VH-VL binders against NAD kinase (nadK). Designs and how they scored, part 135

Target 1, 268 residues: NAD kinase (nadK), of Syntrophomonas wolfei subsp. wolfei (q0aze0)
Amino acid sequence: MKIILVNNRFKENTEKKAQEIAGQLSALNVEVIIDNGLDEPYAGTVDFIMVLGGDGTMLRAARRYGQRAIPVLGVNMGTVGFLSNIEINELAEYLPLILREEYSLEARMMLEVAVFQQQSLLTRVFCLNELLLRSNSPRMLSFALEISGQKLEPYRGDGLIVSTTTGSTAYSLSAGGPIADPQLDAFIVTPVASHIINKRPLVVSPEREISLHLLEEREAIIGIDGQIKMDFGAENRVLIKRAPHPLLMVNLKAKPFFTSIDRSLQRQ

## First folded at step 9 (VH-VL)

Design Q2 (from Q1 with heavy chain T57K; framework fv_ixekizumab)
Fold by ESMFold2-Fast, scan of step 9:
Structure Q2 (fold): chain C 268 residues (1-268), chain A 122 residues (1-122), chain B 112 residues (1-112)
Amino acid sequence: as target 1 above (268 residues)
Amino acid sequence: QVQLVQSGAEVKKPGSSVKVSCKASGGTFSSYAIHWVRQAPGQGLEWMGVIIPIFGKADYNQRFKGRVTITADESTSTAYMELSSLRSEDTAVYYCARGSTWFKSSGYFDYWGQGTLVTVSS
Amino acid sequence: DIVMTQTPLSLSVTPGQPASISCRSSQSLLHSYGKTYLHWYLQKPGQSPQLLIYEVSNRFSGVPDRFSGSGSGTDFTLKISRVEAEDVGVYYCMQSIQLPYTFGQGTKLEIK
């Protein structure tokens, strides 16, 4: 059995804990590859991915490995998030189940994002939560949105979010988008501070294809899962579609989504 | 510089299917919309559908939905149009054409293939 | 679907004389992007269509300046200031404001 251990080297105590866990797994005849975010993703074949950290570390793991159709387990190391399944102090209890492959998998859709400059592909990335287009200055953006060949009237405002249902509780929520059941597959298209008052969030089929570009030169950025940021100008274009493979998240214990989000909203 | 090269003429029986190819060269293939248009003998032009290869999913003229399938292979820079349940009225020259933009709509056809004659006869 | 109507359906012109072709759409082709998505193509005998004019009035690369396009909203015109023998063929207008793209019926231009 080969496992990738994904950690955030810069987070408190995570490197020490990753080494401790790697030692424990090696004692059980498990080969361990540590990914602390500094190098390219591990290119070899692996059987399981264990993510040590919060939601941010899980989002990074999803971008690096989510398209390989390998089980991914989130192990919380501090602040409770939405993407972890067990706590670090529970890992010893659940390790036998992991090694015997006695767990269920939940498929979470991902976005495939292609960014162009003129007609040249700059990058193709995958993400679990969302793509955010936003103004990088006090000036409002004017931009075009096309959904599966249907050109919408121009958007004017601070930006737009194209989110998965997993991402419905991230930036899309802050911008007024709906809370979506993560078991539902859909894109959520949420305007950010639209100047046009009748622009509402849209919930569309995950089979739709979405295109974005600026109608006038502005200073804007695109953000991927709140972690990757790129300058975006009138010469740039973004294409968004459903990624070929969902992220396969490991469920070892029930996590009550609706009561958890309800509690979080009462405290915002 | 951009060229679209289509497969050769086909003669098909009613009820069969035909698959026409369109190979692009001299420009970026994956980011442009590739459209399919047909022309029956002595008739005008009729739009069939479009694909952006990097998206991989096509949109169709509803008149042909269920019979037409458009696909693309980025590794060979080739788009395909397959038409099933052929009838005599499907006899036409089939063209591929490149949209000027990567949107499925808005683009004008800046380059056309040479056309593929498909004859449906018993 | 948007209906495109061309007039005339055929015309014969003495070489060196002007020609004019009209195209009318069933609804406005002006988009809120500020662009009007009306284009003209020429199909010479035995050949594929080729682009002449895009977005009402812009000549495609290599198209002679004797070709010009004009119009707005639903009414558009293609003009050839001095017709030459090489201009023989069928002219089509096309809208690209929405799917499905639609074409006019075509205008056959012949030399007398």
Scores: ipSAE 0.006, ipTM 0.517, lowest interface PAE 10.9, mean pLDDT 87

Design Q3 (from Q1 with heavy chain S31Y; framework fv_ixekizumab)
Fold by ESMFold2-Fast, scan of step 9:
Structure Q3 (fold): chain C 268 residues (1-268), chain A 122 residues (1-122), chain B 112 residues (1-112)
Amino acid sequence: as target 1 above (268 residues)
Amino acid sequence: QVQLVQSGAEVKKPGSSVKVSCKASGGTFSYYAIHWVRQAPGQGLEWMGVIIPIFGTADYNQRFKGRVTITADESTSTAYMELSSLRSEDTAVYYCARGSTWFKSSGYFDYWGQGTLVTVSS
Amino acid sequence: DIVMTQTPLSLSVTPGQPASISCRSSQSLLHSYGKTYLHWYLQKPGQSPQLLIYEVSNRFSGVPDRFSGSGSGTDFTLKISRVEAEDVGVYYCMQSIQLPYTFGQGTKLEIK
């Protein structure tokens, strides 16, 4: 069995814990690759991915490995989050189930994002939560949204979020988007501080493509899963579609979505 | 120089399928939308559909729904238009054309292929 | 679908004289993005269509300045100031504001 351990390169405690866990797995004849984010993703075939950290570490693991159809387990290291399944102090209890492949999988859709500068492809990335277009100055944006070749009336405001259903509880929620069952595949298109009263969030078929560009030159950025940031001007274009493969998340412990989100909202 | 080169003429039986190719050279194939337009003998132009090659996503004129499929192969810079369940009224010259943008709508056709004559006869 | 209507359907012109072709759309081709998505193509006998004018009034590269486009909203005009023998063919207007793209019926220009 070969396992990738993904940890946060900026958290000293997670690196020490990753090495400790790697030693335990090696003693059980499991081959371990440690990915702390500093190098290119491991290119070889693996059987399982264990993510040691919070939601941010899971988002990075999803971008690096999510398209490979490999089971991914989130192990929480003390942060509160939605993407981990077990706590680090529970790992020893669940490890025999992992090694015997006695767990269920939940498929979570991902986005494929292509960013262009004129006719040049700048980047092509995958993400689990969302793409955010936002103003990088106090001035509002004016931008165009097309859904499967249908031109919508211009958006005016601070930006737009194109989210997966998993991302419905991330930036989209903060911008007034709906809470979506992560078992559903859909795009959620949520305006950010729209100056047009009737601009509502849209729930869009995942079979559609979404295109974005600025109608006026402004200082704007695009953000992907809150981790990748790039400048976005009137000569830039974004195309968004559903990624070919969902992220396969491991369920070892019941973590009911609706009661968890309900408690979280009560404490806001 | 941008050039779209299409496959040669075809003679097909009613009920069969035809697949026409359109190979792009001299430009960046993946970054433009590729459209398909047909013209029956002595008639006007009719839009059939479009594909964004980088995504492989296509949309079609509803008049051809279920019969037309447009695909693209980025590695060979080639787009394909397949039309099934052929009828005599499908006899036409089929053109590929490059949209001026990578979006499915908005683009004007800046370059056209030479056309492929498809004749459907029994 | 947007319906595109051209008039006249045919023109016979003496060389050196002007020609004018009209195109009317069933709804406005001006989008709130600030562009009008109306384009003109010429199909010479036995050839593929070729772009003449895009977005109402912009000449495509290599197109002689005797060709001009004008109009707004739903009514558009293509003008040839002095017709030459090589201008013979069928002229089509096209809208690209929404899918499906639609064309006018075509206007056949012949030399007397």
Scores: ipSAE 0.428, ipTM 0.769, lowest interface PAE 3.8, mean pLDDT 89

Design Q4 (from Q1 with heavy chain K104R; framework fv_ixekizumab)
Fold by ESMFold2-Fast, scan of step 9:
Structure Q4 (fold): chain C 268 residues (1-268), chain A 122 residues (1-122), chain B 112 residues (1-112)
Amino acid sequence: as target 1 above (268 residues)
Amino acid sequence: QVQLVQSGAEVKKPGSSVKVSCKASGGTFSSYAIHWVRQAPGQGLEWMGVIIPIFGTADYNQRFKGRVTITADESTSTAYMELSSLRSEDTAVYYCARGSTWFRSSGYFDYWGQGTLVTVSS
Amino acid sequence: DIVMTQTPLSLSVTPGQPASISCRSSQSLLHSYGKTYLHWYLQKPGQSPQLLIYEVSNRFSGVPDRFSGSGSGTDFTLKISRVEAEDVGVYYCMQSIQLPYTFGQGTKLEIK
């Protein structure tokens, strides 16, 4: 059995805890690869991915490994979040089930994002939560949104979010988007501070293509999962579609999504 | 220089299928949409469909839906158009053309293939 | 579907004389992005179509300045200021604002 441990080396004590867990797994004859984000993703075959940290670490793991159809378990290290399934102090209790492969899997859709500079492909990336297009200055953007070749009326505002259902509780929620059941596959298209008062979020089939480009030269950025940031200008275009494979999230114990989000919103 | 090179002429029997290829060279294959257009002898141009090679997604003129399939192979920079259940009225020159953008609509055809004559006869 | 109508369907011109071809669409080809999605192609005898004018009035690379396009909304014109022998062929207008793309019937230009 080979396991990848994904951690965030820049958070206090997480690298030390990852080494401790790797030692414990090695004592059980499990081969362990540690991914702290510094190197390219491990290219060999693996049986399981264990993510030690908060939602941010899970988002990085999803971008690096989410398309490989490998089970991914989120282990919370004391931060509040939605993408972990167990706490670090519960790991010893659940480890026998992991090693026996006695768990269920939940499929979570991902986005495939292609960014072009003029007609040249600049980058192709995957993400679990969302793509954000937004102004990088006080000036509003004027931009084009196309859905499967249908050209919508120009958008004017601070930006736009294209989100998965998993991402419905991230930036899309902050911008006024709906809370979506993560069991559903859909794009959620949420305007950011639109000039038009009644411009509503759209819920769109995951089989659609979405494209964005600026209609006027402005300072803008593309943000992916709140972690990757790229400059975006009038000569750039972005194409978004559903990724070929969902992220396979490990479910070792019931995580009540609706009661969890309800409690979170009551405290804000 | 950008070129689209198509496969050679074919003679097919009614009820059979034909698959025409379009190989792109000069420039980035994945950065553009590839369209298919046909022309019956002595007649005008008719749009059949489009593919976005980077994602392998296609859209079709409804009159051909169910009979036409457009695919792309990025490793060989080649797009394909397959037309099934051939009829005599499908006799035409079939062209591939590059859209000026990767978008499904709005693009004009900046470069065209040389055309492939498909004759349907028994 | 948007219907594209060309007039005339054929014309004969003495070399050096001007030619004019009209194209009308059943719906406006102006999008709120500020662009008008009308394009002109020339198909020379035995050859593939080639792009002449895109988005109403822009000459494609290598197209001589004797070719010009104009128009707005639903009414468009292609003009050749001085017809040359190499200009013989069939001219097509096309709209690309909506799928399916549609073409005019074609205008055959012949030299007298």
Scores: ipSAE 0.008, ipTM 0.566, lowest interface PAE 8.3, mean pLDDT 87

Design Q5 (from Q1 with light chain S32T; framework fv_ixekizumab)
Fold by ESMFold2-Fast, scan of step 9:
Structure Q5 (fold): chain C 268 residues (1-268), chain A 122 residues (1-122), chain B 112 residues (1-112)
Amino acid sequence: as target 1 above (268 residues)
Amino acid sequence: QVQLVQSGAEVKKPGSSVKVSCKASGGTFSSYAIHWVRQAPGQGLEWMGVIIPIFGTADYNQRFKGRVTITADESTSTAYMELSSLRSEDTAVYYCARGSTWFKSSGYFDYWGQGTLVTVSS
Amino acid sequence: DIVMTQTPLSLSVTPGQPASISCRSSQSLLHTYGKTYLHWYLQKPGQSPQLLIYEVSNRFSGVPDRFSGSGSGTDFTLKISRVEAEDVGVYYCMQSIQLPYTFGQGTKLEIK
């Protein structure tokens, strides 16, 4: 068995705990690869990915490894989040189940994002929550949205979010998008501070591709899962589709999504 | 510089299928949409469908009623058009053409393949 | 689907004389993005179609300057200022504003 242990080097407790867990796994004859975010993703074959940290660390793990169809377990290190399944103090209890492969998997759709400058591909990335287009200046954007080759009327406002159902509780929620069952596959397209009356969030088939570009030169950025940011101008274009493989999230412990989000939303 | 080279002519029986290839060279295959257009003898041009090679996503003219499938292989810079349940009315020259953008719509056809004659006869 | 209608369907021209081909769309080809998605192609006998004019009036690389395009909305014109023997073939207009792309019926240009 080979396991990738994903942690955040810049969080002292997580790095220390990752070394401790790696030692424990090695004592059980498990090969451990530590990914602290500084190097390229591990290129070899692995059987399991254990993510030590909060939702941010899980988003990074999903971006790096989510397309490999490898089970990914989120282990919470003390921050409240939606993407972790067990707490760190429960790991010893659940470790035998992990090693015996006695767990269920929950598939979570991902986005594949391609960003172009003119006709040149700048980057191609995957994400679990969303792509955000937003103004980076006091001026609102004017931009084009196309869904499977169908040109919609121009959007005017501060931006747009294209989200997975998993991402429905992240930036999309803050912008007025619906809460979606993460078991569903769909894109959620949520306007950010639209100037157009009744520009509503759209729920779109996961089989469609979505494209975005600016209609006027403005200072804008593209954000991916709140972690990758890049400048976006009128010469840039972005294409979004459902990624080829979902993230396979390990379920060792029932975590009630609807009661968790309901409780969280009541406290906002 | 940019060139689209298609596979050779084929003769097929009614009810069979045909798969035509279109190999791109002299440009970035993944940065453009590839379209398929056919022309029956002595007739005009009819758009069949389009693929975005970088994503492998395709859309089709509904007139072909699920008979057409367009695929792409980025490693060989080759697009394919497969037409099934062939009829005599499918006898035509089949062209691939490069859209001027990677979008499925908006692009004009800046380069065309040489065409592949498909004859459907018994 | 957008219907594209060309007139005339056939045209015979003496070498050196001008030719004009009209194309009409059933819907406006100007999008709120500010572009008009109409293009002209020439198919010479035994050859693939080739691009002449894109987005109404832009001449494609290598196309002689005797070819020009004009128009707006639903009515478009391709003009050849002085027809040469190499211009023989079938001319097609095409819209790319929406899927499916549609072509005019074609205009056959012959030399007298």
Scores: ipSAE 0.255, ipTM 0.707, lowest interface PAE 4.9, mean pLDDT 89

Design Q6 (from Q1 with light chain L99Y; framework fv_ixekizumab)
Fold by ESMFold2-Fast, scan of step 9:
Structure Q6 (fold): chain C 268 residues (1-268), chain A 122 residues (1-122), chain B 112 residues (1-112)
Amino acid sequence: as target 1 above (268 residues)
Amino acid sequence: QVQLVQSGAEVKKPGSSVKVSCKASGGTFSSYAIHWVRQAPGQGLEWMGVIIPIFGTADYNQRFKGRVTITADESTSTAYMELSSLRSEDTAVYYCARGSTWFKSSGYFDYWGQGTLVTVSS
Amino acid sequence: DIVMTQTPLSLSVTPGQPASISCRSSQSLLHSYGKTYLHWYLQKPGQSPQLLIYEVSNRFSGVPDRFSGSGSGTDFTLKISRVEAEDVGVYYCMQSIQYPYTFGQGTKLEIK
């Protein structure tokens, strides 16, 4: 059995804890690859991915490995979040179930994002939560949104979010988007501070393709899962579709989504 | 420089299927859309559909509802158009054509394949 | 679907004389994105169509200066200032503002 341990070496005690867990797994004849975010993703085949950290670490793991159809378990290291299934102090209890493959999987859709400069592909990335287009200056943007060949009337405002259902509780929620059942596959398209009163969030089929480009020269950025940042200008275009594979999240412990989000919203 | 090379002519019986290929060279296949257009003998041009190879996403003219499938293989820079349940009215020259997916040149066809004659007869 | 209508359907011109072909769309091809999605193609006898003019007035690479495009909204014109023998063929306008893309019925240009 081969497992990737994904951790953030810059968070408190996570590197040392990853090494301890790797030692325990090696003693059980499990081959361990540690991914601390500094090197290229491991290119070989693996059987399981264990993410040690909060939601941010899970988002990174999803971008790196989510398209490989490999079970991914989120293990919370003390940071509150929605993407982990068990706490670090529970790992010893659940480890025998992991090694016996006694767990269920929940599929979570991902986005595939392609960014162009003129006719040249600059990058292709996957993400679990969202793509954000936003102004990088006090000036509002004027931009085009196209959905499956349908050219919508221009948007004017601070930006736009294209989100998965998993991402509905991240930036899209803060911008006025709906809370979506993560069991559903859909794009949620949420305007950021639109100057057009009737520009409402859209919930669209995951079979659709979405494109964005600027209609005027402006300083803007593209953000992916709040972790990747790229300059975006009038010579750039982004294409978005549902990724070929969902992230396969491991369920060892019941974690009811609606009760958790309702509880979280009471704390605001 | 840019060239689209299509597969050769085919003769098919009614009710069968045909799959036409279009191989791109001299350009960036994945950064462009590949469209399919047909022309019946002595008639005008009719748009059938498009694929964006980088995504594998395709859209179709509703007139061919359920009969046309467009696919692409980035590793060979080749797009395919398959038309099923063939009728005599499907006798036509089938063209592939390259369109830009980028907003400044979106929608026009800058290069065309040589065409593939598909004859449907008993 | 957007209907594209060309006039005339056929045209015979003496070499060196001008030619004009009109194209009318059933709805505006100008999008609020600032682009007009109207293009012109030429199909010479026995050949594939080739791009002449894109987005109303831009000549494609290698297209002679004698070809020009103009128009706005729903009414567009392709002009050839001095027709040459090599210009023989069928001319098509096309809209690409929405799917399905649609073509005019074609204008056949012949030399007298």
Scores: ipSAE 0.414, ipTM 0.744, lowest interface PAE 3.8, mean pLDDT 88

Design Q7 (from Q1 with heavy chain D59N; framework fv_ixekizumab)
Fold by ESMFold2-Fast, scan of step 9:
Structure Q7 (fold): chain C 268 residues (1-268), chain A 122 residues (1-122), chain B 112 residues (1-112)
Amino acid sequence: as target 1 above (268 residues)
Amino acid sequence: QVQLVQSGAEVKKPGSSVKVSCKASGGTFSSYAIHWVRQAPGQGLEWMGVIIPIFGTANYNQRFKGRVTITADESTSTAYMELSSLRSEDTAVYYCARGSTWFKSSGYFDYWGQGTLVTVSS
Amino acid sequence: DIVMTQTPLSLSVTPGQPASISCRSSQSLLHSYGKTYLHWYLQKPGQSPQLLIYEVSNRFSGVPDRFSGSGSGTDFTLKISRVEAEDVGVYYCMQSIQLPYTFGQGTKLEIK
């Protein structure tokens, strides 16, 4: 069996724990590839991906490996979040189940984001939570939103979020978007600080194609899962679609999504 | 739980620059916006700017006319505010504060650093 | 820029009595989705500001029940039902609906 172990290089205790776990897996004749985020994604075939860390580390793993249809397990290291399934102190208990492939899988939709300059494709990336179009200056943006060929009235404001249902509790929530059951497949389109009072969040079919472009020259960026940023100008266009493959999340124990989000909202 | 720890007091000459640090602990640094606010002796609070560390993007109060630069280093969970071309009027306590949201706007400041006194001597 | 105006600029209160501070904005702080971006901070002598109330009426974690916020649109009020010695300091309102964020001038609360 070959496992990729994804960790966060910038947490010293996490790196040490990753090395310890890699040693334990190697002792069980499991081949381990460590991905600490510094190098290109591992190009070979693997059987399983284990993510050590919080939601941020899981988002990175999903972008790097989510389209390969490989089981991904989130192992929490003490950071509160929504994407981990087990705690680090539970790993020894669940490891035999992992090695025997005795677990269920939960499919989470992902976004495919294609950025164009005029008619040329510049880049294509995948993400689990959202794409954020945001002004990079104090000036508001003027931009066009098109959904499956339907051109909406222009938007004015700080930006727009196109989110998966998994991303409904991330940036979209902060911008006034709805909380969505992550078992549903849908795009959530949430305006950011819109200067047009009637612009509401939209919930649309995941079969829709969403495009965005600026109507005026402005300093803007597009952000992917809060981790990748790209300059976005008036000559750029972005096309957002459902990614070909969902992220396959390993389920070793029940996730209390609704009680977890309820507790989080009571604290804010 | 969440703590913002700033660098120590500094005395600077007019025309020089100062760089104040703000190290975050007890929470995910990259999930929040970091704002900078200053307070001159006996005066009120003045917003200087904000950075979203995960994007490296910053917005500034135009009153500082290109003199302020805010940066972030995710590897050390530290934000920096650099103010150049210092004048005696820049003598103030400089605070970092965490925004309640990932966005540059719409947030409130849930946690504040202890402040850094910058004295510009003439 | 949105201008924030506080009244009074100072007040002196006998311990156990109520206190009230007003904040007025030059334009509405109501966002299109129903949130109002008006927040209150307290700066105790020699300390950093601390959050008391966010989004008009929500008490921040650890803030005593005697603090309450109210208001809508452009007119907001912070009330302390029973002032205690530890409440001495300068109170600031802040808007976060648009950049730059702006603060009121501050209201100094003294115990008589």
Scores: ipSAE 0.000, ipTM 0.401, lowest interface PAE 15.5, mean pLDDT 85

Design Q8 (from Q1 with heavy chain I52N; framework fv_ixekizumab)
Fold by ESMFold2-Fast, scan of step 9:
Structure Q8 (fold): chain C 268 residues (1-268), chain A 122 residues (1-122), chain B 112 residues (1-112)
Amino acid sequence: as target 1 above (268 residues)
Amino acid sequence: QVQLVQSGAEVKKPGSSVKVSCKASGGTFSSYAIHWVRQAPGQGLEWMGVINPIFGTADYNQRFKGRVTITADESTSTAYMELSSLRSEDTAVYYCARGSTWFKSSGYFDYWGQGTLVTVSS
Amino acid sequence: DIVMTQTPLSLSVTPGQPASISCRSSQSLLHSYGKTYLHWYLQKPGQSPQLLIYEVSNRFSGVPDRFSGSGSGTDFTLKISRVEAEDVGVYYCMQSIQLPYTFGQGTKLEIK
């Protein structure tokens, strides 16, 4: 059995805990690869991915490994997030089930994003939560949104979020988007501070293709899962579709989504 | 220069299917949408569908509902149009054409293939 | 579907004389993005169509200055200021504002 341990080297105690867990797994004849974010993703075959940290570490793991159809377990090491399934102090209890493959999997859709400079492809990336287009200055953006070749009337405002259902509780929620069951596949398209009255969030079939470009020269950025930032100008265009493979998230214990989000919203 | 080279002429029986290829050279294949247009003998041009090669996502003219499939292979810079359940009315020259943009709509056709004659005859 | 209507369906001109072809769309081809998605193609006998004019009035690379496009909204015109023998063929207008793309019926240009 080969496991990747994904951690954030710069968070308190995470590197030390990753080393401790690697030692425990090695003692059980499990081969361990540690991904602390500094190197390229591990290119070999693996059986399981264990993410040690908060939601941010899980987003990085999903971007690096989510398209490989490998089970991914989120292990929280502090404040509870939405993408972890167990706490670090529960790992010893659940480790035998992991090694015996006694767990269920939940598929979570991902986005595939292609960014162009004129006609040249700049990058292709995957993400679990969302793509954010936002103004990088006090001036509002004017931009075009197309859904499966249908040109919508221009948007004017601070930006737009194209989110997965998993991302419905991240930036999309802050911008007024709906809370979506993460077991459903859909795009959620949420305007950010729209200047145009009646620009509403859209819930769009995951089979559709979404494209964005600026109609005016403005300073803007594209954000991916809140972790990747790219400059976006009038010569840039972005294309979004559902990624070929969902992230396969490991469920070792029941995590009731709706009661968890309801509780979270009462204190945030 | 940019060139679209299509596969050779085909003669098919009614009820069969045909798959026409369109190989792009002299440009970045993934940066442009590829459209398919047909022309029956002595008739005008009819748009069939489009594919964005970078994602492999296609949209079709509803008149060919359920019969047309457009695919792309980025590794060979080749787009394909497959038309099934052929009828004599499908006898036409089939063209691939490059959209001026990778968006499925908006683009004009800046370069065209030489055309592939498909004859459906019993 | 947007319907594209060309007039005339055929015309014959003496070499050196002007020619004019009209194209009407069933709805406006101007989008609020500021572009008008109307384009003109020429299909010479035995050849594939080739692009002449894109977005109403822009001449494609290599297209002679004697070709010009004009129009707005739903009414468009392609003009050839001085017809030459190489201009013989069928001219098509096309809209690309929405899917499906649609073409006019074609206008056959012949030399007298």
Scores: ipSAE 0.480, ipTM 0.786, lowest interface PAE 3.3, mean pLDDT 90

